# Designs tried in a protein design chat: VH-VL binders against Protein cereblon (ohgt). Part 1

All scores and structures are predictions.

Target 1, 230 residues: Protein cereblon (ohgt), of Drosophila ananassae (Fruit fly) (b3m1f2r157to386)
Amino acid sequence: LSRVPGVDYLEHILFPGEVLPFMIDGSLFDDEMPGLDGLIFGVGFPLMQPPEDNPHKLYGVTCQVYEKGESGRQLVFYKSRALQRIVINCDDIQGPPQYIARNPTSKCFSKVKILPEYFLPEPLKCVDMGSMSRFRDIPSMRDKYRRYQLSSTPWPADACQEYAYEEIVERARKKLEIHKIDTMPRCPIQLSFWLVRNLHLTEKMMRLTFLTDSVNTRLQLIGSTLKEES
Unless a header shows other numbers, all headers, positions and changes below count from the first letter of the chain; Kabat numbers aren't used for antibody chains.
F, E and O stand for the ipSAE by ESMFold2-Fast, ESMFold2 and OpenDDE, each averaged over both directions (binder to target, target to binder). V2 = 0.75 x the mean of E and O + 0.25 x the DockQ between their complexes.
Where letters were taken out, [cut] stands.
The coordinates of atoms that the task and the answers printed are left out; those that the model quotes come from them. Centres of patches stay.

## First folded at step 4 (VH-VL; framework fv_temelimab)

Design a1 (from tA5 with heavy chain L104F)
Fold by ESMFold2-Fast, scan of step 4:
Structure a1 (fold): chain C 230 residues (1-230), chain A 124 residues (1-124), chain B 106 residues (1-106)
Amino acid sequence: as target 1 above (230 residues)
Amino acid sequence: QVQLVQSGAEVKKPGSSVKVSCKASGYTFTDYYMHWVRQAPGQGLEWIGAINPSGGSTAYNQKFKGRATITADKSTSTAYMELSSLRSEDTAVYYCARVETLPFYGSGSYFDYWGQGTLVTVSS
Amino acid sequence: QIQLTQSPSSLSASVGDRVTITCSASQSISYMYWYQQKPGKAPKAWIYAASSLQSGVPSRFSGSGSGTDYTLTISSLQPEDFATYYCQQYNSYPLTFGGGTKVEIK
């Protein structure tokens, strides 16, 4: 990943989907330097505890620049969006590189491992009914929705509700400002990150939700917090 | 390049309806809300409502609820605003404007790009 | 609903003058947004999140404020700054705009 002056490390955790605005001193731009438009770079989080067996690795995210502008202080303003969770290990010369990016300011390159997002539909069986929930409120479709619900869940309906998508959404709606509710995504992967970004979670819960590769586990952790308070 | 291109000017009679279109290009249509704002001649800006093209959810200013219907077609990246039961006081320029669905934490949301506007004249 | 009050409603100033426009909200809001509108044209995003300049906005413009009171300042007015400026909130529905401030160059 590329290094961008002043944004290589953040003192707070940034989740995928979140925007990272940053500024670069305009004096660092010369005639030979390429623009930062579309640049993908890495940001590490010293606040995250590294894995016990790899104490020198840093957790972080990749960010991609999508907008630029001017500042009254002769600074160039950029908007970037976090895309993927990563582990940064500059000292590992033996591992296969997952990603290599150019640094336009120093022309340096960094190697990182991109962390996968695992989503297992079965633990969240009731999420499959998300697109069908509209039928519950339509009199002619209520019977169809109930048949769909019963055929989609072999277990008692209330057992599935412990991690049901609709339940998490409704609990979140009660805690969030009205303008934020409209931005809530329906995709479980995006929802899991969006909820962490928009709910006031403890530092411990933010670390736990960031560290898990399982979207199901992340949603369950968030759901447990909402369930206790609702 | 981001562009929002609206349909042409219309002249309508009182009691009729008008449907204005807003075709988006240069960005991912489902990553932004589409809002509708109007401006009567020589007057200020008034918010009508919005749609999330991704899920189809809508929000309306109570003043227009029941008369305004906002829709979106993902296949054509086009948003629509239909206003019914038109009166002379509905004469205005109608704008579409986009708002990012995942705004900066602490920055809120704002109308970063606007369409050129559609003049709707209601006269007998 | 959140009511936004702009002052002045109009002003006339000479090139090079410092111009300040104020916007007051009926309740505390997180951020104020500003739009520039020239006659016959659509509004343009100008200042967002109280103090951040939109791409392409000249550095002579600045925004400040928090809570209920926000300001837009032009440090040295230029001929191309002839326009109406609107403040706007996105804290709650319905979304509301200020009444606008028309800036005319003498």
Scores: ipSAE 0.000, ipTM 0.409, lowest interface PAE 18.5, mean pLDDT 75

Design a10 (from tA5 with heavy chain S109Y)
Fold by ESMFold2-Fast, scan of step 4:
Structure a10 (fold): chain C 230 residues (1-230), chain A 124 residues (1-124), chain B 106 residues (1-106)
Amino acid sequence: as target 1 above (230 residues)
Amino acid sequence: QVQLVQSGAEVKKPGSSVKVSCKASGYTFTDYYMHWVRQAPGQGLEWIGAINPSGGSTAYNQKFKGRATITADKSTSTAYMELSSLRSEDTAVYYCARVETLPLYGSGYYFDYWGQGTLVTVSS
Amino acid sequence: QIQLTQSPSSLSASVGDRVTITCSASQSISYMYWYQQKPGKAPKAWIYAASSLQSGVPSRFSGSGSGTDYTLTISSLQPEDFATYYCQQYNSYPLTFGGGTKVEIK
């Protein structure tokens, strides 16, 4: 379990890579507002079904502040970016980063579990050898069975992975504007979240793609949606 | 239950001052900014100013700066708005309304609860 | 000063009608807020952050918009929806409201 300062609620699902802007009314603070640059905080989504049917836990993301508006304004605008999927213990929710900024000596942290992003190559789906196994014990068919086994040997995992993602990327290119395609990441983890951010997915598909810890499963879910819509 | 209870209606002469009160209950007084908004008969809403009850920091609409004074008393959970040099054009219903100092993301700053309003009539 | 222009200023509609109210800001803003005010009463928070309904607001209400143009929609007007609706910005001081849209039930 990790700890992050401040946790707040957001009434929609935010995926890693998305921008979460927020505002602080600095003009009415009693003291000079402390800097929030680089602050990492938590955001929970009541819209998501709690994990393992546990009502004390909430799905969410960590966000990090990366840009601050001009100083001297009465209202100060910040931009934060979602980084990692998390599970939050609802009993530990302490409020937003503004609370931490106002009470910088407070040690109010919320316990969060960072959700893993598993990226394991799945073997290429090769020709079914089951029906041919009956021929291995027939003398006249042994050579044919062996030849069949050799020709049906699965490709290396990285080649299978590259092929599958190229199909998904090409399907996405047909739906996306050229300028967005130029920003498409090559990392499969980042690509899976980039595709969710840039494609119009149903609420069900957004939930499924958020909940899976498997990057390959997330990409396949997205790929299935693209195939059906094409 | 959150309540903002304002003082009763007042009739004032031109050139005088009026001080309207807004007593808060049902929440932590220092966790919310208190704003003042007025509405002339048959007209729209006009923002006057705000106070942070925690430290007493204030913000004013320039139109009212120098005439309006907003204060807060933490011991009684009461905010006040005093408007001086009254003119007939100041005849309006004056509202207090709270704004969360630390709002949830996606919520922004808004007037979630309002007082019932205080009618101030300026006439000779 | 950010100016908010609401249209229409008033409208009359029948129960069951779809009603749309618009609010245009003189410059881009991040959040728009909507308040419902019934005759002789204080305004009530209705829609915050452009699209979020205040607790207790019926689901027939919705808000949308970004930048300079924002909309409040009532999908199926009911008698209790008779009121004046105001948009409001909290993007810069002074805080400003739209002129209001009076909704009268036929």
Scores: ipSAE 0.261, ipTM 0.647, lowest interface PAE 3.7, mean pLDDT 81

Design a13 (from tA5 with heavy chain V99D)
Fold by ESMFold2-Fast, scan of step 4:
Structure a13 (fold): chain C 230 residues (1-230), chain A 124 residues (1-124), chain B 106 residues (1-106)
Amino acid sequence: as target 1 above (230 residues)
Amino acid sequence: QVQLVQSGAEVKKPGSSVKVSCKASGYTFTDYYMHWVRQAPGQGLEWIGAINPSGGSTAYNQKFKGRATITADKSTSTAYMELSSLRSEDTAVYYCARDETLPLYGSGSYFDYWGQGTLVTVSS
Amino acid sequence: QIQLTQSPSSLSASVGDRVTITCSASQSISYMYWYQQKPGKAPKAWIYAASSLQSGVPSRFSGSGSGTDYTLTISSLQPEDFATYYCQQYNSYPLTFGGGTKVEIK
């Protein structure tokens, strides 16, 4: 994973979807080197307060440069967008997390892990197996009955529980300005990150929502904040 | 203790040039960008341009391109802003400001320390 | 260029009042920066990255917002808070400031 010294470490959390603008001295790049256009690089930041269990492990995001702005004489402005959550392992570099992330060597970004985003979509309403049992013993309907049987409780808590997704969206709409609501993503994964950015969350809630791999859990954490205030 | 100390007030005639200085102390001069911002009496803030003192690279607001020249002297930790072809509309307080956004540190994008300002009056 | 519009341009308030200042950008930006300026003095860094208070800024100040709309709030106005507040973007060149909001004693 590439590094862009000077922007590869931040004092605040950057969530997927956010824009990271930055300025660099273009004279640092050889004429034969490609510019930063389209570059994907790593950005680390502190999530845990010291002391940490593993000071050589930083959380972060990947960012991709998507726009080159107006350039003065060799000072070039860029826009990048955060894409994916990552863990950066700097086991071969000594120092506190801030120093490690800002170390001019590229070793810290040689071992990164992309963190997954797990989302179980709103489950279909539980089917009444009593009404479908008549198909169990009919050969031509056996596969249909089996499909209904498998789909009725894919996960015990999820299949029969109403997912609060729409309720969370409605609570957020009441708290946000109409112009911001128009930019709200429909994808639950992107929505979870968008809500963190557009709602006033405590530092603790921002850390918790960044650290969870479950989109459902992230939305529930956000929803709990909205429920307490509303 | 970070300090930016600017040169004294200037009175200039239309068509002349003015050169304002900003002496930095309390930090490594070459580790931070330096910006210049002006404010006409009773008006808001207007960005002129910036310099990377390490390499001497500059960026200018297109409105001032061709009239403003920003330079830095590493030996004296001093930044300069020269504005030519002065008009009465250039009467303003000129500020230097340190930029926390660094190629080496990634510490944000804001003007964390400002000079006290230099009043430039353009009159006939 | 990104134009920043502050509202209101001025306001009169009493000590203890809750004051909200807004800054609207002509296009989406990542974070807003705020400066406090008192008459005859240079601006002071006040809020960075939309919501982070500069060292020494009282906790009664807060910043919020994203995209095109940002706010600076003073929960309980004190005499030392009477000043002009400016927002600033660092999303593209030229760097631009809002027109300022003058907070005056009533």
Scores: ipSAE 0.000, ipTM 0.460, lowest interface PAE 14.4, mean pLDDT 75

Design a14 (from tA5 with heavy chain E100Y)
Fold by ESMFold2-Fast, scan of step 4:
Structure a14 (fold): chain C 230 residues (1-230), chain A 124 residues (1-124), chain B 106 residues (1-106)
Amino acid sequence: as target 1 above (230 residues)
Amino acid sequence: QVQLVQSGAEVKKPGSSVKVSCKASGYTFTDYYMHWVRQAPGQGLEWIGAINPSGGSTAYNQKFKGRATITADKSTSTAYMELSSLRSEDTAVYYCARVYTLPLYGSGSYFDYWGQGTLVTVSS
Amino acid sequence: QIQLTQSPSSLSASVGDRVTITCSASQSISYMYWYQQKPGKAPKAWIYAASSLQSGVPSRFSGSGSGTDYTLTISSLQPEDFATYYCQQYNSYPLTFGGGTKVEIK
């Protein structure tokens, strides 16, 4: 299949936050090397297309170069990091010239649509009286649990949401090494991608978690996977 | 579908030159470097050189000391390898093979597709 | 130039056997690449970046290693696996290949 200009193809799914290393052959590279640092380029996943897919539609991510090896070497190694989920449209050549992704070796640009990350205030799941007792076992939640026990008012939605996140974190902690847990982000959007990257999910679950625009849904899917092992 | 189709077998006399072609189809010709590799009968693989079809930049194995010339024609999506001052030890199957111009770890940083090969026999 | 030494140069094995092929580089490299070649045919990409399988390569194949020592393993040899396997480096010019390991039927 013909490649979309400015887009690289990858045979596995790459999530925001993942490192993608690559190499440029300085002997054969026609473009000047200056300007490659900080470059944003597109990476597409052919395996992510839906069954009745438009042949012009491709799911992927944007990647940004953040580290460069010694520039005097014949082969120069780079590190890039995936930033945002995107859809690449082969037929999107109309309108004002707006290009986000570029292939550093071809000087070509491709128009991409950045996919949104929706986070809703509704908690992953509401907690009942039995579930709320688990606050007692989480150090950051003990104070809130005690206040809840003394209150006659319904539990606030934001507190239920905090509890749900701590529950997922505690389940993940049982499966992950300590050094990885120390790098776990607190932002729900980043946390959802971090969990997918570190929990070695099935290919089906990887696709489902990539395709959803809802952070709540992504966390719910991950949480369901963790519950299956308990 | 990606294809690299090479020219037919040739028989050459010592001291002459041979020019082998490799016609690419099924992909954007300028997105991949084109490399040339040879294999003497019953022997292993030996890298000759490469070209970037986009700008024409080349790299060569020093062993061929100016004997090999690699060129590319963007209008026909065809790469060429010319080897001069042929010797009997140049008898080999010559392959073209592509390498993605942005070689990523875990993808596209190797010879992913090869031509079928061209037998060049050097004999008097 | 980086020299690649493959061991063994040839081996005889039966269907179902575990086969291990090694490739040693004369200096440290970032990644090793492996190609399968059957008699009278062009080589085929098999394993790239030391451990990633090319599309269509059966899961019984695996690659491992880092630095100077790399290995290709076939967990349960099948009839279609009888071929010559070559390692290759893309760390510096000239690009070099190992001498090849011929996997034959006993």
Scores: ipSAE 0.176, ipTM 0.576, lowest interface PAE 3.9, mean pLDDT 76

Design a19 (from tA5 with heavy chain S107E)
Fold by ESMFold2-Fast, scan of step 4:
Structure a19 (fold): chain C 230 residues (1-230), chain A 124 residues (1-124), chain B 106 residues (1-106)
Amino acid sequence: as target 1 above (230 residues)
Amino acid sequence: QVQLVQSGAEVKKPGSSVKVSCKASGYTFTDYYMHWVRQAPGQGLEWIGAINPSGGSTAYNQKFKGRATITADKSTSTAYMELSSLRSEDTAVYYCARVETLPLYGEGSYFDYWGQGTLVTVSS
Amino acid sequence: QIQLTQSPSSLSASVGDRVTITCSASQSISYMYWYQQKPGKAPKAWIYAASSLQSGVPSRFSGSGSGTDYTLTISSLQPEDFATYYCQQYNSYPLTFGGGTKVEIK
C-alpha cells in the first residue's frame, strides 16, 4: 500500500489531543508556500491493522495546524494537534460522515470517515464493599470511601465484574505525578485519550484502545492495565 | 525496495560539461526531494543542490550556482545534475540522495537513501 | 554558512573499545545527522535527529548532543565498524558536512 494522496503516513499511533510537529522546506517550492493556518489534514498509521477487519483499511487521525514558526533561512516549522480518529478509503455508506482530507503541501485529497466516540451514560459498577458503604453517602468521607474501594479491589474478577469510572480516575491519580493530574480532563471521551497519552501502555494496548469506538471499553482496557503490572 | 541507480563514470576535458543521471525506483518519486552531493578523492562530502520533482523547484549551493543545473523527469522517475565549465577540482564521485518532502520535525530532514555514485574525472 | 568541525580526523582503536567522535557547529542547530561510509561505497544514514538510530544500525551506536556540540559513540567497537563517519546539518542552506572521522581498527 503506497502513500495515499491527501494523507501523510506516521510510523507510530497518535491519539486525539497529541501535538504533531512537522517541517516544510519552502526553498523547494515553485511559488509562495501555501497558507496552512487552521488547515485540517489526515495522518495515517500503517502500524494499525485490526485482525478481523479489511486488511486494506488505513486508520489515522485528523490534525489541525495551530502554530507556525521559522528555523533557519528556508525552513518553516508547524505545530498541529490531533482531533479525531478516522478511517481512510472506507466504503461504508451507512457509517459516520465522510469528508475530504488534504496534504499540507498539495491540493491532493482523499475521502475519510470520522470514527465515532460512543459513551454510555450509565457508569460501570463494582461489587459493593459492604461495611465501607456507610462512608459513601457522607460528603466529607466520599473521597476516603472511593480511595478505599479502588485500593481494596481484589484481582481477579470474583470481586468486581465491571470497572467503575470513578475507580479508573482514582487509580490513574495514584500512577501520575501531581502536576499531570492537574491537567486531567473531566469529560470521559477526552479522559480516555488523555490517559492513553500520559500512561505507559504496551503497543498492543495502544492499538486496542485506538481501535475501539466505545469510550467505556477504552476506559475498561486502561483500567485493567492499572490493576495489572504491565 | 528503494533504489537510486546512477549513470556510469565519465572522463571530461576542462571547460566541458557533464550530465549525471539518477533513476529512482521502489517509491513515489514526487514524495522526496532529490539532492546532489559530491566527494573529491580522499576528501569529504560537499552539497551541490536539490530539486523537488513534484514542482521542479531547485536550491543550489552558492559555490555551484550558475554552473550546476538540476532537473527531474517525472515520467521516468529520473533526476539529472549537469555541471558546466568543468575544472580539475571538479574531479569527484557525484551522489544523488533523497530527502522526504514533509519530514516530521522530531525526525528532521536527512539523506535516507543514496545512489551508488558516479565518478567524474576532469583531465586534459 | 554553518561550519561543522569533527574531531578527531582519524583514530585507531581495538575491538571492544569505546569510541567517541565529536562534531561542533559554528552556530546552534536543532539536530545533527550522522552517516557511515565504507571505502569505495556510498554513505549510509546512520543516526538522525541527533540520537535516533537508522533501521539496521546496531545498538552499540548512540548519538547525543544539542546546540553546537554533538557526539557519536560506539560502546564496543567491532570489525565491521571500520569506516569514516560524517556529521551533517539540515538547519540552513547550504547543507554542510563535517570533515569526517576515519575509524581504523588495530
Scores: ipSAE 0.000, ipTM 0.430, lowest interface PAE 15.2, mean pLDDT 76

Design a2 (from tA5 with heavy chain L104I)
Fold by ESMFold2-Fast, scan of step 4:
Structure a2 (fold): chain C 230 residues (1-230), chain A 124 residues (1-124), chain B 106 residues (1-106)
Amino acid sequence: as target 1 above (230 residues)
Amino acid sequence: QVQLVQSGAEVKKPGSSVKVSCKASGYTFTDYYMHWVRQAPGQGLEWIGAINPSGGSTAYNQKFKGRATITADKSTSTAYMELSSLRSEDTAVYYCARVETLPIYGSGSYFDYWGQGTLVTVSS
Amino acid sequence: QIQLTQSPSSLSASVGDRVTITCSASQSISYMYWYQQKPGKAPKAWIYAASSLQSGVPSRFSGSGSGTDYTLTISSLQPEDFATYYCQQYNSYPLTFGGGTKVEIK
């Protein structure tokens, strides 16, 4: 792995909500840093190259340490959780507060830009009533399907959006174990990242889902991987 | 471009001391631990100890504790390993190697770059 | 102290052969690392965290294992692969290495 001051490099993509465990040589840190509680650091992905005109920037995530354990005689196990998608500037190094340190005892930091998460309700394209017949077999949608099945009026845009979302959720439930389903978040933003973390996606799909700022687009990309058969 | 350059070969008498240097370049010296590992002729690898160049904290293999002293000079990005009370069985190639101070799970903690080695011969 | 036992100590193989090297730890560990060393040269990082290839390592190499048992496999041996391979743990002090496996040409 290559290293830029203040930033770690990972050969795979880490999504918000993922746990990133690591071990620290506790005997070499015991008098310089008595703890790493709450430490925030940046993690960059060489796999996610920025646009050609900005080759000095990397896509990545911020991670925060939230738990400490013990392993071995001198080694300490830590757990961190990815929080936000970022773009890391590899050109400039300077101290906090606007920078993230990789080594808390070092003076090397990198500037980062936090990428927004947008859940803007975009009008979903209404589908033909006949194509929605597949929803009749989904318990959470059965009553809605029955109501619209008895109507000759076009499906409202709100119903189209609700069915698209619910279809993705129900398809995911069928592919996941019960204990994972119990941890499924209700927030669409968190759900979009949770689904990426818990479903096996191709590298191409992981890159596409990471790069999108639209929650609806991310969910639709995930939904397309759940429709491997028609 | 990461480079670790060690001092030249030494020939020492039993009972004397040797101090080997390892000059780092191509990275931030204080972001990596510097470890020392030796290899006797025709034998395997043996860990001696390590230093955190940032604060100077050290860790040693108990076998070498009291005889080995590891230090680092941040101004010259150079680490040192001094071994005292030399015996013939200390004849070996001594390597410096770096380890990331804040490894990420999946990469772990390992010797990603090594110096070229310094042959120390202890003979009467 | 964690003891690492490598098997075999040496092996003779021909270009194109499949080679497997095993490393067994005296207790369960989270991280196993492999280094390649050629005569007269320093060791090179080769495989880290049991299964991840160091940058520049050919895809014919692979690592696997968990707990106490780990393996390094070369799917189709090439002339540049003849070397001694060492496993190493960073789970507990003192840090320890396996005895090494010398891969020799037939």
Scores: ipSAE 0.147, ipTM 0.568, lowest interface PAE 4.2, mean pLDDT 76

Design a20 (from tA5 with heavy chain G106D)
Fold by ESMFold2-Fast, scan of step 4:
Structure a20 (fold): chain C 230 residues (1-230), chain A 124 residues (1-124), chain B 106 residues (1-106)
Amino acid sequence: as target 1 above (230 residues)
Amino acid sequence: QVQLVQSGAEVKKPGSSVKVSCKASGYTFTDYYMHWVRQAPGQGLEWIGAINPSGGSTAYNQKFKGRATITADKSTSTAYMELSSLRSEDTAVYYCARVETLPLYDSGSYFDYWGQGTLVTVSS
Amino acid sequence: QIQLTQSPSSLSASVGDRVTITCSASQSISYMYWYQQKPGKAPKAWIYAASSLQSGVPSRFSGSGSGTDYTLTISSLQPEDFATYYCQQYNSYPLTFGGGTKVEIK
């Protein structure tokens, strides 16, 4: 992974899907400024204190440049989009440095790991009373079907709700502007990050949602925030 | 001004161990790897290993197979190289040298500053 | 392990001569680095990233090359240039050096 001076370290969390605009001063390059269109680079930020035996571990994201502009004689404006969560281990010296940078006093980068996104299909289903199943797929009838399903299941209502992905979507729809709802992703992985980007979460909730590798857990954390406010 | 000052010459018997120090000054100790390189009399340069003082991670040349141990003390900006089970073939000048952990664009990585060297003589 | 072969191992030249030394790697590398060492002294960084001169190195020195073959040239040899020159790679561990080229006065 490449490194872009001035934007490779942020003071706030950046989630996959977010846009990171930045500018580069052409004077930073001795000769011709390299082409940056399509460039993938790393961005680190403070998320939590690293352990004592690994004090230079950073969390971050990969970003890819998708648009180029111009501002001033030597300044070039770029737009990039965050793609994947990463961890940067700058104490690893098993090989040559992984990053090339113009500012040698900045954070050290020696190795990067891409963090996985795990999504499990709904593991537990409530008992279905047959003839009412046709209503579950109709948005206007979803609440009626869910109430019927909950009343017919031997499990407590809260146990069934912990796997109610569609309930989280409905609560989000009620809190978001209509033009944002139209852009809501159908993929659970993309949706989990999209919701963080479009809902106002606390700093604590942002850290928790960033750190989890489980998409199901991330969605549940977001859902709990929606229930608290609703 | 950057300085790497090494400990003085030593004479050791076969089978013993030696620990050479390298005290850094004039720069941020944790921003540079510290490498160790040796040179036998009249011979070329041979890489022993390196440490990242910031995290303590190390890398070794397999040729030294658990005989070399490299450590660093951030509080004193000092790196150490200990070589055990000494043989007459280990008689050499031992150098410390630094490498930037985050090199400049297109510069790559290289030994920009070296210590003055420590002569270790292994004789019966 | 990447092996570096320098040629010649030694050469004798007069002040004012053009001197060329070569370093060949056993596999392709991105950059070659050169160090100057005088008797009884530690090596000094001399040329980095194949062709860039370290601060304080006279302009009569130049480096060139790519892939497996790299060259250090002295356009007009001076008395202070009599030394041993080593090439080095930082492409992979273990780090390796060439055998050295000793530049001697005739």
Scores: ipSAE 0.000, ipTM 0.447, lowest interface PAE 11.8, mean pLDDT 77

